VHH binders against Putative potassium channel regulatory protein sup-10 (sup-10). Designs and how they scored, part 16

Target 1, 283 residues: Putative potassium channel regulatory protein sup-10 (sup-10), of Caenorhabditis elegans (q17374)
Amino acid sequence: WNSKRSFFIPDFLGSGDGTPKSKTESVIEERMEYGRMILLVCNKTCAKHRSDIPLWLKEFNQKKGYQEPETITYYYHTYRQAVSFIDTNETDVFPNLIYFIGVKRVVFNGDVNIREDVNDWIASLDQLILLEPRVYEDLNVILSDTSNCSSKYLLLADRPKCPQPSWSIVARIAQDHGIQPVKIGHPLDGLTHVLLYKRMPYLSEASCHLSVLLYENSYSDFGDDINPLVVSDWITTLLPLEEGSCPALFETYWHPIVDELTELQQIFYSAELEISERNKRPA
Key: E = the ipSAE of ESMFold2; O = the ipSAE of OpenDDE; V2 = 0.75 times the mean of E and O plus 0.25 times the DockQ between their complexes.

## First folded at step 8 (VHH; framework vhh_sonelokimab_d1)

Design Q2 (from P46 with W53S D57W L104S R107L; at its last look DockQ between E and O 0.02; V2 from the best seeds 0.00; counts 0 for: pae E 16.6 > 2, placed apart)
Fold by ESMFold2, look of step 8:
Structure Q2 (fold): chain B 283 residues (1-283), chain A 126 residues (1-126)
Amino acid sequence: as target 1 above (283 residues)
Amino acid sequence: DVQLVESGGGLVQPGGSLRLSCAASGFTFSSYTVGWFRQAPGKEREFIGAISSDSGWIYYAISEKGRFTISRDNSKNTLYLQMNSLRPEDTAVYYCAAGSTPYSGWLYDSAEYDYWGQGTLVTVSS
């Protein structure tokens, strides 16, 4: 990646040594499984910050209209000894703020006393850019664009009938890994239905959940009830570490995307679907 | 000689509307993804949105969706930004930018864009 933005990411998964987790470690792990948080870290008296920071976060969440789990939650930690979630090479000044989402950690690089600085930092972390296909052709281009080994997409749906409350957190995690989140609208029209299930035949038509990673003319279905921490883990597991001319994928996790449908195939499969739907209706 | 020239900035009252234009020359405009950024005094540059070379995909920062509309006219080599319901916090210098093949996951990253305009000032105040 020639132009890449990256954050320092703590590895909580590799820190185990049989020692019981502190309360703060348990809170971080719990919240990373469904949402995101800001941790206020204090080494001495910070009563004003412990009052101000949660108020500012509450007002931010309210202005955005966020509901759990999309809200940025709050916790505080009194720093008394070395802990796994604080790297003294990154966080030597207290009080400090640390943002957690998935396996990513971002340390505040500003003045915790200045509301404007904290609010601007939060706003920058909160950015989410969604690609929303407007027509069949848009989605068809996305599926065909995966032959470009630089392009990665995560298809997601969130619907009232099939709630996935963490979908927006998962989208943010994908974005942070250089994966373009794509929001799929429901109900599916006939052409979109045909496109998805004929080009990706291992997707279950019975499932109303959609979370599918696309890369190198292949797809990997993340399945139902996505967990932001687990999604972070399998994104790093599934994607190659080295960059090059179309690096090899683990065959057991990836299925090929079927070639682009011809106009004749589109007509045929659309008619087939229409007949199948008619046969389900009362005569 | 590549040029991107923004126009249409100025003073507008809160609740007002403004249409910005970005005229491009010196490169094949239709082959580029083009976008809008802004920078308020003392702030970091902020992504507003981008539109693909074929105008088939439009990307917006989620906080700006609904108030701003991006469009392009490849026959006139021009990018547009329609801004409605303007507020004082929209006061900034607005820049257009062009990138030949920016990685889609980092369209908000200014390093993905090859060419930049000089900017046009928008002031929202009474």
Scores: ipSAE 0.000, ipTM 0.178, lowest interface PAE 16.6, mean pLDDT 78
Fold by OpenDDE, look of step 8:
Structure Q2 (fold): chain B 283 residues (1-283), chain A 126 residues (1-126)
Amino acid sequence: as target 1 above (283 residues)
Amino acid sequence: DVQLVESGGGLVQPGGSLRLSCAASGFTFSSYTVGWFRQAPGKEREFIGAISSDSGWIYYAISEKGRFTISRDNSKNTLYLQMNSLRPEDTAVYYCAAGSTPYSGWLYDSAEYDYWGQGTLVTVSS
């Protein structure tokens, strides 16, 4: 699992300084921004691989039932000159496959001629472990666990309210950073709903997307900005590099998670919610 | 008079896509939670998803990897259901509903909805 922490920051990604990019670099940039991609790299004509790999990938996506942006995309590159996304010190074996997602880059180490090897590799990279709290107790445990600096969570909601739901990609990126992605289970019961927003009072219900980083009994709301690359940057900026470190957090980026709700608070806020909802009914 | 009118249903092949619309009239659409249900022959009505009028949150009973997407346009008093990768088991009459409930957890309960459309038939068949 930890071996998956292979991060790559291409030089062509970043400030948009107008540096000329190759077509492949542009494609990588575009697809890394919103999705994930497998790149076939050849130094010669790889007719067979150019046929087989996309087919295998298509079958993989179909089997998994992926839809955009969850679909693992395919691209082909003829390696004729030095490029930023190929490190010849790392590998000079061609043909080969490279997996891209966010800032993660993984070079295939198997036999590109063997469908099973490629599939297994893709499957290994495709693993996503989500927590899906649906009840008060489960979510409460998650929020409270953040008091431990070793515990990092990213709350995400399955809310395709925006035209490009990339929460799953973000979840995968988070996972790669050692952050446990949490998918908020819907529908939430009243008490669980109360918990979510009362313990995180600055969390907006109106947000198009729910993307909330939990760390050191605090939370950072990414709001509607769920661009995978941006989220990656935020994660790397907001979280310490060393595991288990508990640095002071900047109030500009972090809000404290409110303490657990007392029974009285639970009752009170639940009742308040009920009243609020009733008032929405036409007279 | 309150009306919810579904449209967009029809025959589609497996793997196909459909977009359903629900046009609302006769009430303040933006003030109501709206949702989609479906009922297959011989089965109970099933909750698909709903959008809260309060929070704007979208709730789904099933995510099915994003096969179904619910959206609303309050300016048009219209609710939408985008259905992708349709399967034969998705064959059902699809209903639009509007209502209010005190808890998001009750959104799956058809009894919490005050107004219903007549439904539109979606048939997924080869």
Scores: ipSAE 0.000, ipTM 0.215, lowest interface PAE 13.8, mean pLDDT 84
ESMFold2 (binder alone), look of step 8: mean pLDDT 80; pTM 0.821

Design Q3 (from P46 with W53G D57F L104T R107L; at its last look DockQ between E and O 0.34; V2 from the best seeds 0.00; counts 0 for: pae O 5.6 > 2, framework grips)
Fold by ESMFold2, look of step 8:
Structure Q3 (fold): chain B 283 residues (1-283), chain A 126 residues (1-126)
Amino acid sequence: as target 1 above (283 residues)
Amino acid sequence: DVQLVESGGGLVQPGGSLRLSCAASGFTFSSYTVGWFRQAPGKEREFIGAISGDSGFIYYAISEKGRFTISRDNSKNTLYLQMNSLRPEDTAVYYCAAGSTPYTGWLYDSAEYDYWGQGTLVTVSS
């Protein structure tokens, strides 16, 4: 469905008239393809803030134990002329801070001189709550729980040989859209494997990653390369504007989730999987 | 009346493990969302994870990176926190909390919890 590392660009970047992007626009675009950042914007020299802000971010990332790309990165911009990523209706006080993740931006609404205000703002942006199914029954309930047209889940898993470094950024983007991220551990046990691939038969078993949006008793597979910009675009494209009305889904992108497996089906497919795994082993 | 009592805290070496318990009484334990928070010296209270009263699903803050496991035993009205691979930055007072509001998007907000324990101190030092 999606191509690897697409060239999707947030609406707030670029002129759209074919002129070359500024250096800052290029930095924002590059970092939004895998991670997130805070931009310090000044209309004059702000040497104190250019010294303080990156140190505060470094300390925040260290306390959280974050590694790239989960870290909140830093960049600096001197505002001298109108640019696509600054809306003067939102940002009329300088220096200021702008947070970027996916296609979203958030302008700081506090006093940039006060470390506590900046740290509290960063902490509020950084909240991520993951659902971690413990047993097969938890996953079975999740797959059945979207019929009420309000519950939305994004299933995330990867195989050990194919790490997905941006998975947490994708989870944050999903959460911002009211989608509950669900982290599924690898390797999959037999019942979990059967559940996923028999109830969602259009998923590829050969895929390195699981990135599947669940809504309205249906699923949509984001594919292997979960570029945060692409994920942001697909979420806004795939989900209807009015969530509580049970709106029709675009059948091109959505497949129905198969009904709950009977106990006999679970036994049969688990045995089938075990035989298949046995046949793959060396002599 | 309603009571939440944490236990199991103490001094532990880096890399060590602890299991915290929270004994609950005075309310219908199985119907409440119950969770763990912690507060390091000079810091605001931080969400660790919770078990939804509505669905029974377990939710975790990302900062734990799979080191902590939450469980509940409704027959004993007890919530547990298993903490592994402990680091000095895990030093804090750990609180048990219970709330009747099951909205998952606000699980990290202290205001969503009606009842709180007094806390148990965990100290991780070399």
Scores: ipSAE 0.264, ipTM 0.686, lowest interface PAE 4.0, mean pLDDT 82
Fold by OpenDDE, look of step 8:
Structure Q3 (fold): chain B 283 residues (1-283), chain A 126 residues (1-126)
Amino acid sequence: as target 1 above (283 residues)
Amino acid sequence: DVQLVESGGGLVQPGGSLRLSCAASGFTFSSYTVGWFRQAPGKEREFIGAISGDSGFIYYAISEKGRFTISRDNSKNTLYLQMNSLRPEDTAVYYCAAGSTPYTGWLYDSAEYDYWGQGTLVTVSS
């Protein structure tokens, strides 16, 4: 199994139709706003599993050194009536496990009695491949690579003054959609800073967070205070459903990435930045 | 015929280092994304890292970042995996893989790779 093949969007998430929610649905919604959760679903008491699963999960979290919001949380549901997050056509075997992150839902297809199977499943879902450009050239390549419609990136950055603890969750969501998450380190060196804001001129340098989707030589700024659910919605809305397609983008949501900077521009803008920084220093 | 042949596996003590090689033939190596996976007994195959054939970027599983280093030599059609600070839990068969997928976000997915080696066994034990 893999997270891509087992991706589902629960109907109760993002629908906002005002339908009554079960307690479990409410818990899922609350916890998925900034985190991820494994739900044990039983049609009986499942005393053994109610003991084993949270223990295994705890051990997994400890092994990975996860702290909130990175910690995979646990919840239990007794299945007695139809609920939106359980499809009997999908699974009629209980007990079972369901993984939730953002709008993503993954049903376990292994043996819930085998610790190794559960651990392997969690490990698979926990996989995150992160790109971390360190120099001007690396970031430049990323921005230029967006000319290929198959290349999608999500730039993520936090700053000491404005931490974004859920960035990894957002990164995971992006990854599930075939978007390469890119973590921008801080502080940026002068030239890299110039690159970022000169090739994407509508980005605010004053912003606390950086959450920028790159696609088709264009970028969309998600702004500040983005939670995983919002990012999921934006990704789904902004990107085409079919991979490899290069549809026209709406100018309302997308800005063109400016061409590569010439050497002269690099020198000029870097010098300008340096002067600006010097002027900000108290005499 | 496409061929990937891993080598360099063996027995190593905890804390030790090992360098694996993967020799590729039968395809344009430089244009392919190449990567390393491993599979422990009774476990699922897991992604270690990969180098894109398009961008040349190196991708690592976060869990393995820092201990493992992936590199390639296109002139020799060879992929390398330098493993340091080895642990007993690193015991596995290590596989080289090649694919032409443009989706970098899915490089952890074994389904995105078209060619696989037979694997080389690495045993970390005192």
Scores: ipSAE 0.025, ipTM 0.355, lowest interface PAE 5.6, mean pLDDT 84
ESMFold2 (binder alone), look of step 8: mean pLDDT 81; pTM 0.824

Design Q4 (from P46 with W53T D57Y L104Q; at its last look DockQ between E and O 0.07; V2 from the best seeds 0.00; counts 0 for: pae O 16.0 > 2, placed apart)
Fold by OpenDDE, look of step 8:
Structure Q4 (fold): chain B 283 residues (1-283), chain A 126 residues (1-126)
Amino acid sequence: as target 1 above (283 residues)
Amino acid sequence: DVQLVESGGGLVQPGGSLRLSCAASGFTFSSYTVGWFRQAPGKEREFIGAISTDSGYIYYAISEKGRFTISRDNSKNTLYLQMNSLRPEDTAVYYCAAGSTPYQGWRYDSAEYDYWGQGTLVTVSS
């Protein structure tokens, strides 16, 4: 199958030229905002594929235990006129499949009649490498690794009573941009908590969500407005296009990561945290 | 000589569990990121997960979320893979690997690992 990746920018993320949108384009925009989608494209009725593909996808989702919004959704399009998400120079074979996640677009060029091929293709696109630092040292290494401008990380976390159901989608988007997604578990141990907020002092502990881009010994906090498409745009805007580039960062969007904590600082801040927690407990 | 030796593979029924071990020798195990890969017949080698030198930094392929657990014992120079709820699709040769740099980008790329085991076959079948 074709593993070529391309970017498709929905009109709502672009300048908008007022061109009428097809129903399918609207659906893509709607569903891509918070999910993943496989689109079956036919130039005819293709009744068999309209039956088989949704079934295979359903089975795939079930096998992976995906629940909304994590599930890969399905839609069907009859190709009769030019649309923004189909490039005839890229593919002229129908029926075919297109995978959408965020602004990413992947066209299948395998045999749509072979379940195994379709499943393998979906599986390949489903791959997510997630880092899970659990101790102070590991998170510290991640923060320090950003001194290398080739290293990019996206920290993602749920906080109590603030679920982030689309975090995995955001993680995949990051991955597609060459950014390592990092899942921060809660509750954090005391020292790890200290590390997170002392080395990144402008992070708010009151925020519901953690979405922080790490690059060039700096960080940018996306805040609580977590939307996969917005995050994609954010990443594209903040990071250079060329790999290995170390351009000067705009202070408006980036804060420096504070140097590693000394042993004394670790002890001191940990103690402060403990006292604070004790004081919050009702007598 | 550097050596990684996988063990624990075998035949298991669907829904069953299996624990793989990887015994390392010939290098400072605790200084390496170690991980698991698998390769099914006719398929490409795929990443399962990896664990940092401090045994607390874990990489996982989300495709295996909730079913597989990676752990290490530096005192025994051993890497473990606990596999639960096994499926026929899990049938593959499982490989352990070691890389000398724990945090250099992605560890899903097999090319980033320095040492490999010979592999152990896991067959999930009724």
Scores: ipSAE 0.000, ipTM 0.210, lowest interface PAE 16.0, mean pLDDT 84
Fold by ESMFold2, look of step 8:
Structure Q4 (fold): chain B 283 residues (1-283), chain A 126 residues (1-126)
Amino acid sequence: as target 1 above (283 residues)
Amino acid sequence: DVQLVESGGGLVQPGGSLRLSCAASGFTFSSYTVGWFRQAPGKEREFIGAISTDSGYIYYAISEKGRFTISRDNSKNTLYLQMNSLRPEDTAVYYCAAGSTPYQGWRYDSAEYDYWGQGTLVTVSS
């Protein structure tokens, strides 16, 4: 078994020269804003595959318990002429399958007729590794761990009343770029609150969501409303392409992470926050 | 009778590697999130990591810095923990646990786990 798993950043979602989009291009573009998909590509009639593949995907999604937008969706394309979303150097056999998430695509190079080969390929693409910090020191370590410029983190948190349904897709996109997603719970306890906002003072305390990229002892706030395609664009824009341990960052988008708080600072700021919260109590 | 049985513990040198196994029986293993915890003498039980029902999600405690890898084999009802670059601070009794994972629950929370193993001792020392 072999996979053409690679990261490819050229725009494949549209012509860019003003020509009308095909129906398939429109579907890919729409779905990459919220989720992910598998495209069945055929150069002639694929009646059996058009019946089997969506059923196998339905079963996969049900087994995982996925709901929109985390489900892997399905679409069918008849290949008759060159299109932007198919690289014929990667795909020389039809029928075939292409997986799309963010700006990434992965071509299946196994036997599309074999359910187990397709399912194993999908499973290998689907894995998400998350950090789930429990205590203040876990977060403190994460905020300090980018000083060597070898580690990249994406902090993600949602309030229950403000869910971000694409968070797991965003996390997968980050993972594909070598960025470790970190899932943080709300409400924040007092010390965790102090740590985040004193070490990263440009973050908005009013946001329902936390979506913060950490790299090179710096952070960039993605803001409150994140979709997978926008995240893909931001990651490719914000992270340098340079080979090196500490490449230069665009200061317009990046802010320095403040040094670790001393024990005295932690005590002081925690007390300050507690007093501030008392003053906000309703009449 | 539900059982989780850890094995593979022992004495290892600093910088060494060790692979722990957890054999499960008496419940539908593939329907549960399973995880690893550890407890050093005189300390409270601490979260290492967990893996979802079909390995779609893997969770780790940050302190491990990629040294540990969790995997599962549902056909063998077995959970694994590969431990690399071991340090004396990793000396502990290692436990496996299984539980239902609520959509918004936290894997580091011991209360989220219904079943626990008896533990296997890992000692990292010269």
Scores: ipSAE 0.412, ipTM 0.758, lowest interface PAE 2.3, mean pLDDT 81
ESMFold2 (binder alone), look of step 8: mean pLDDT 79; pTM 0.816

Design Q5 (from P46 with W53S Y59W L104S; at its last look DockQ between E and O 0.73; V2 from the best seeds 0.00; counts 0 for: pae E 5.1 > 2)
Fold by OpenDDE, look of step 8:
Structure Q5 (fold): chain B 283 residues (1-283), chain A 126 residues (1-126)
Amino acid sequence: as target 1 above (283 residues)
Amino acid sequence: DVQLVESGGGLVQPGGSLRLSCAASGFTFSSYTVGWFRQAPGKEREFIGAISSDSGDIWYAISEKGRFTISRDNSKNTLYLQMNSLRPEDTAVYYCAAGSTPYSGWRYDSAEYDYWGQGTLVTVSS
């Protein structure tokens, strides 16, 4: 169903009204598809900031060890005319910074002349809080917790043999929507592997990527090819706006999470997995 | 000498809250990933959470509805663990640890930590 989704354009970029986009708007749209960006906005020449901000951002990226697409990118805009991504009611102070990720737009409220302030601001927006289930019990708790409509999770995986470069960006987007990112490490132990695929039977074991939204004792698989904007759209579409709401879910997008495995099932499926793995080993 | 000293442990009633602190010395605290572990009697040491030195990301093994919160203050060389809604099952010796774990490292792996505190006992009992 993922392939049927149209590309999502954030509302602040004026999508759909047919109005010509500024160059900056186009750049934002392009970069936000897979990344995140800090935009320096000036109403006058701000040579100093044009020099300092990208440098600080470069240092920040280096310190964080970010590589594309995780790198926070930089762009500059001279504010001379009204644009969709600048609300004069929100800010009329220039120069200023705007952070873009997914559908999120954050205007800086600090001193753009102070490196520490800018860094702290970026750091605050960048911080990711992750759960990492490493054992059966942890993952089981997560899956079972979805019976509570207030509990939302996004399972993500990134492996050396199967990299998912945008997972951290997607995780941040999820976090911004009140969804708890869950990092799944691979290889999983046998029992945890069994849990993952037996409680979510429509997940493909052959798939190396994992992007699964958990909500209302159900799950939705985002597939292997995800980008931040698409995920933003899916989240907005699939989840209610109100916290704690438990609306009926569309079966087209959601599969039920299977109940907890009995001890016997755990033993049986674990044994089956072991046999399967042994048979895959070259003689 | 490298030192990690946990404090704040003690007896607390079920449903209570407790904040643990870990004071670090003898090394560049800000350059280390720091985390909390606990070990209950007769059980294996288990990972609670960690904060990365570089990314600032926070990793939890499991957070039961946000009961536990890890934070750090690099200016004070201190790691914190805020524990809320404590349960008898939370009774354990709590350890802080520091390691030069790479960003891609397994933060839940005790082997990734180079330095350990002596631990502080938390007892949750009515």
Scores: ipSAE 0.572, ipTM 0.806, lowest interface PAE 0.6, mean pLDDT 87
Fold by ESMFold2, look of step 8:
Structure Q5 (fold): chain B 283 residues (1-283), chain A 126 residues (1-126)
Amino acid sequence: as target 1 above (283 residues)
Amino acid sequence: DVQLVESGGGLVQPGGSLRLSCAASGFTFSSYTVGWFRQAPGKEREFIGAISSDSGDIWYAISEKGRFTISRDNSKNTLYLQMNSLRPEDTAVYYCAAGSTPYSGWRYDSAEYDYWGQGTLVTVSS
């Protein structure tokens, strides 16, 4: 998959019958390109909730120290007729809340009138578990740990010199798909650099970001400019639907991870890198 | 007056489990990111993982695959490390640490932590 691929609308937003998008559908689509949102849905006037919910959400974002696009955004919808983004089998009591991230939708199961219920729900949705490998050995273990077909990793960079403002949203999307996000530090030390590019030679060393999906001793490079909606679509497309027996991967999208480097190879390639980096230095 | 006290270390057979605790006092525990490190003889101190003040974010070095789990209970000012499927290479002194610095660095950097415990020894041997 090419970094120039346009984003795709989640299934719950489109009907396929040519009906024009509602304003709410357009808002959901736009916000899923960079972040996430909570939608307050009412079937009647709900003035108290329309005042309270955005305030509680604003205070949540401030407590976390979130800035755009990391914030959980807010929108309001009056439910008058069937719409693609509300399934009445999931949500038949109003007012209610729906959380959107990528192609995922989560309906609130608590009491919208109780601030603590809403805050606890938001906190549970917001939790992020990251691996932060510090040394070569940590990362080498991760690269070698996908042979069992249930282990999936997304390698990500978060670095100030190459801003990827949606990286934490992308990490949450990966986590929602059972993929363990892994945060990689930059600049890489020499041996870690060798590890990444010798074991995964199809990665571009010129890329400012690292966004790489690992599965079944293989990897797929998401590229430099990813948005959360596109990432959701890529993950859904790249991972096989049935996983019970190590399903075959499409070679078009996946490259094999090279076997673990020997100590001699580590020394040899580290020396090559030092020579190459000296030859690139500006005068 | 700041105190971090680890407990729960000891001798365990390979494949066994231990639950480490770190009791905190003398500072506002619920405002701090807290974490676990370990140091085996002859090795540098190694990051295991950390958990944010509200448990919203959890960072691990490599133990996310189910062997080690970090949790905290702010009502008891206590940080926990559940260690399962222990191996001889897990033998080390385990330290808890607390840092108030907003996340702008790496959780594995020991310089980001203001307070440290004295450590508890975990020995994995048959």
Scores: ipSAE 0.125, ipTM 0.606, lowest interface PAE 5.1, mean pLDDT 81
ESMFold2 (binder alone), look of step 8: mean pLDDT 81; pTM 0.822

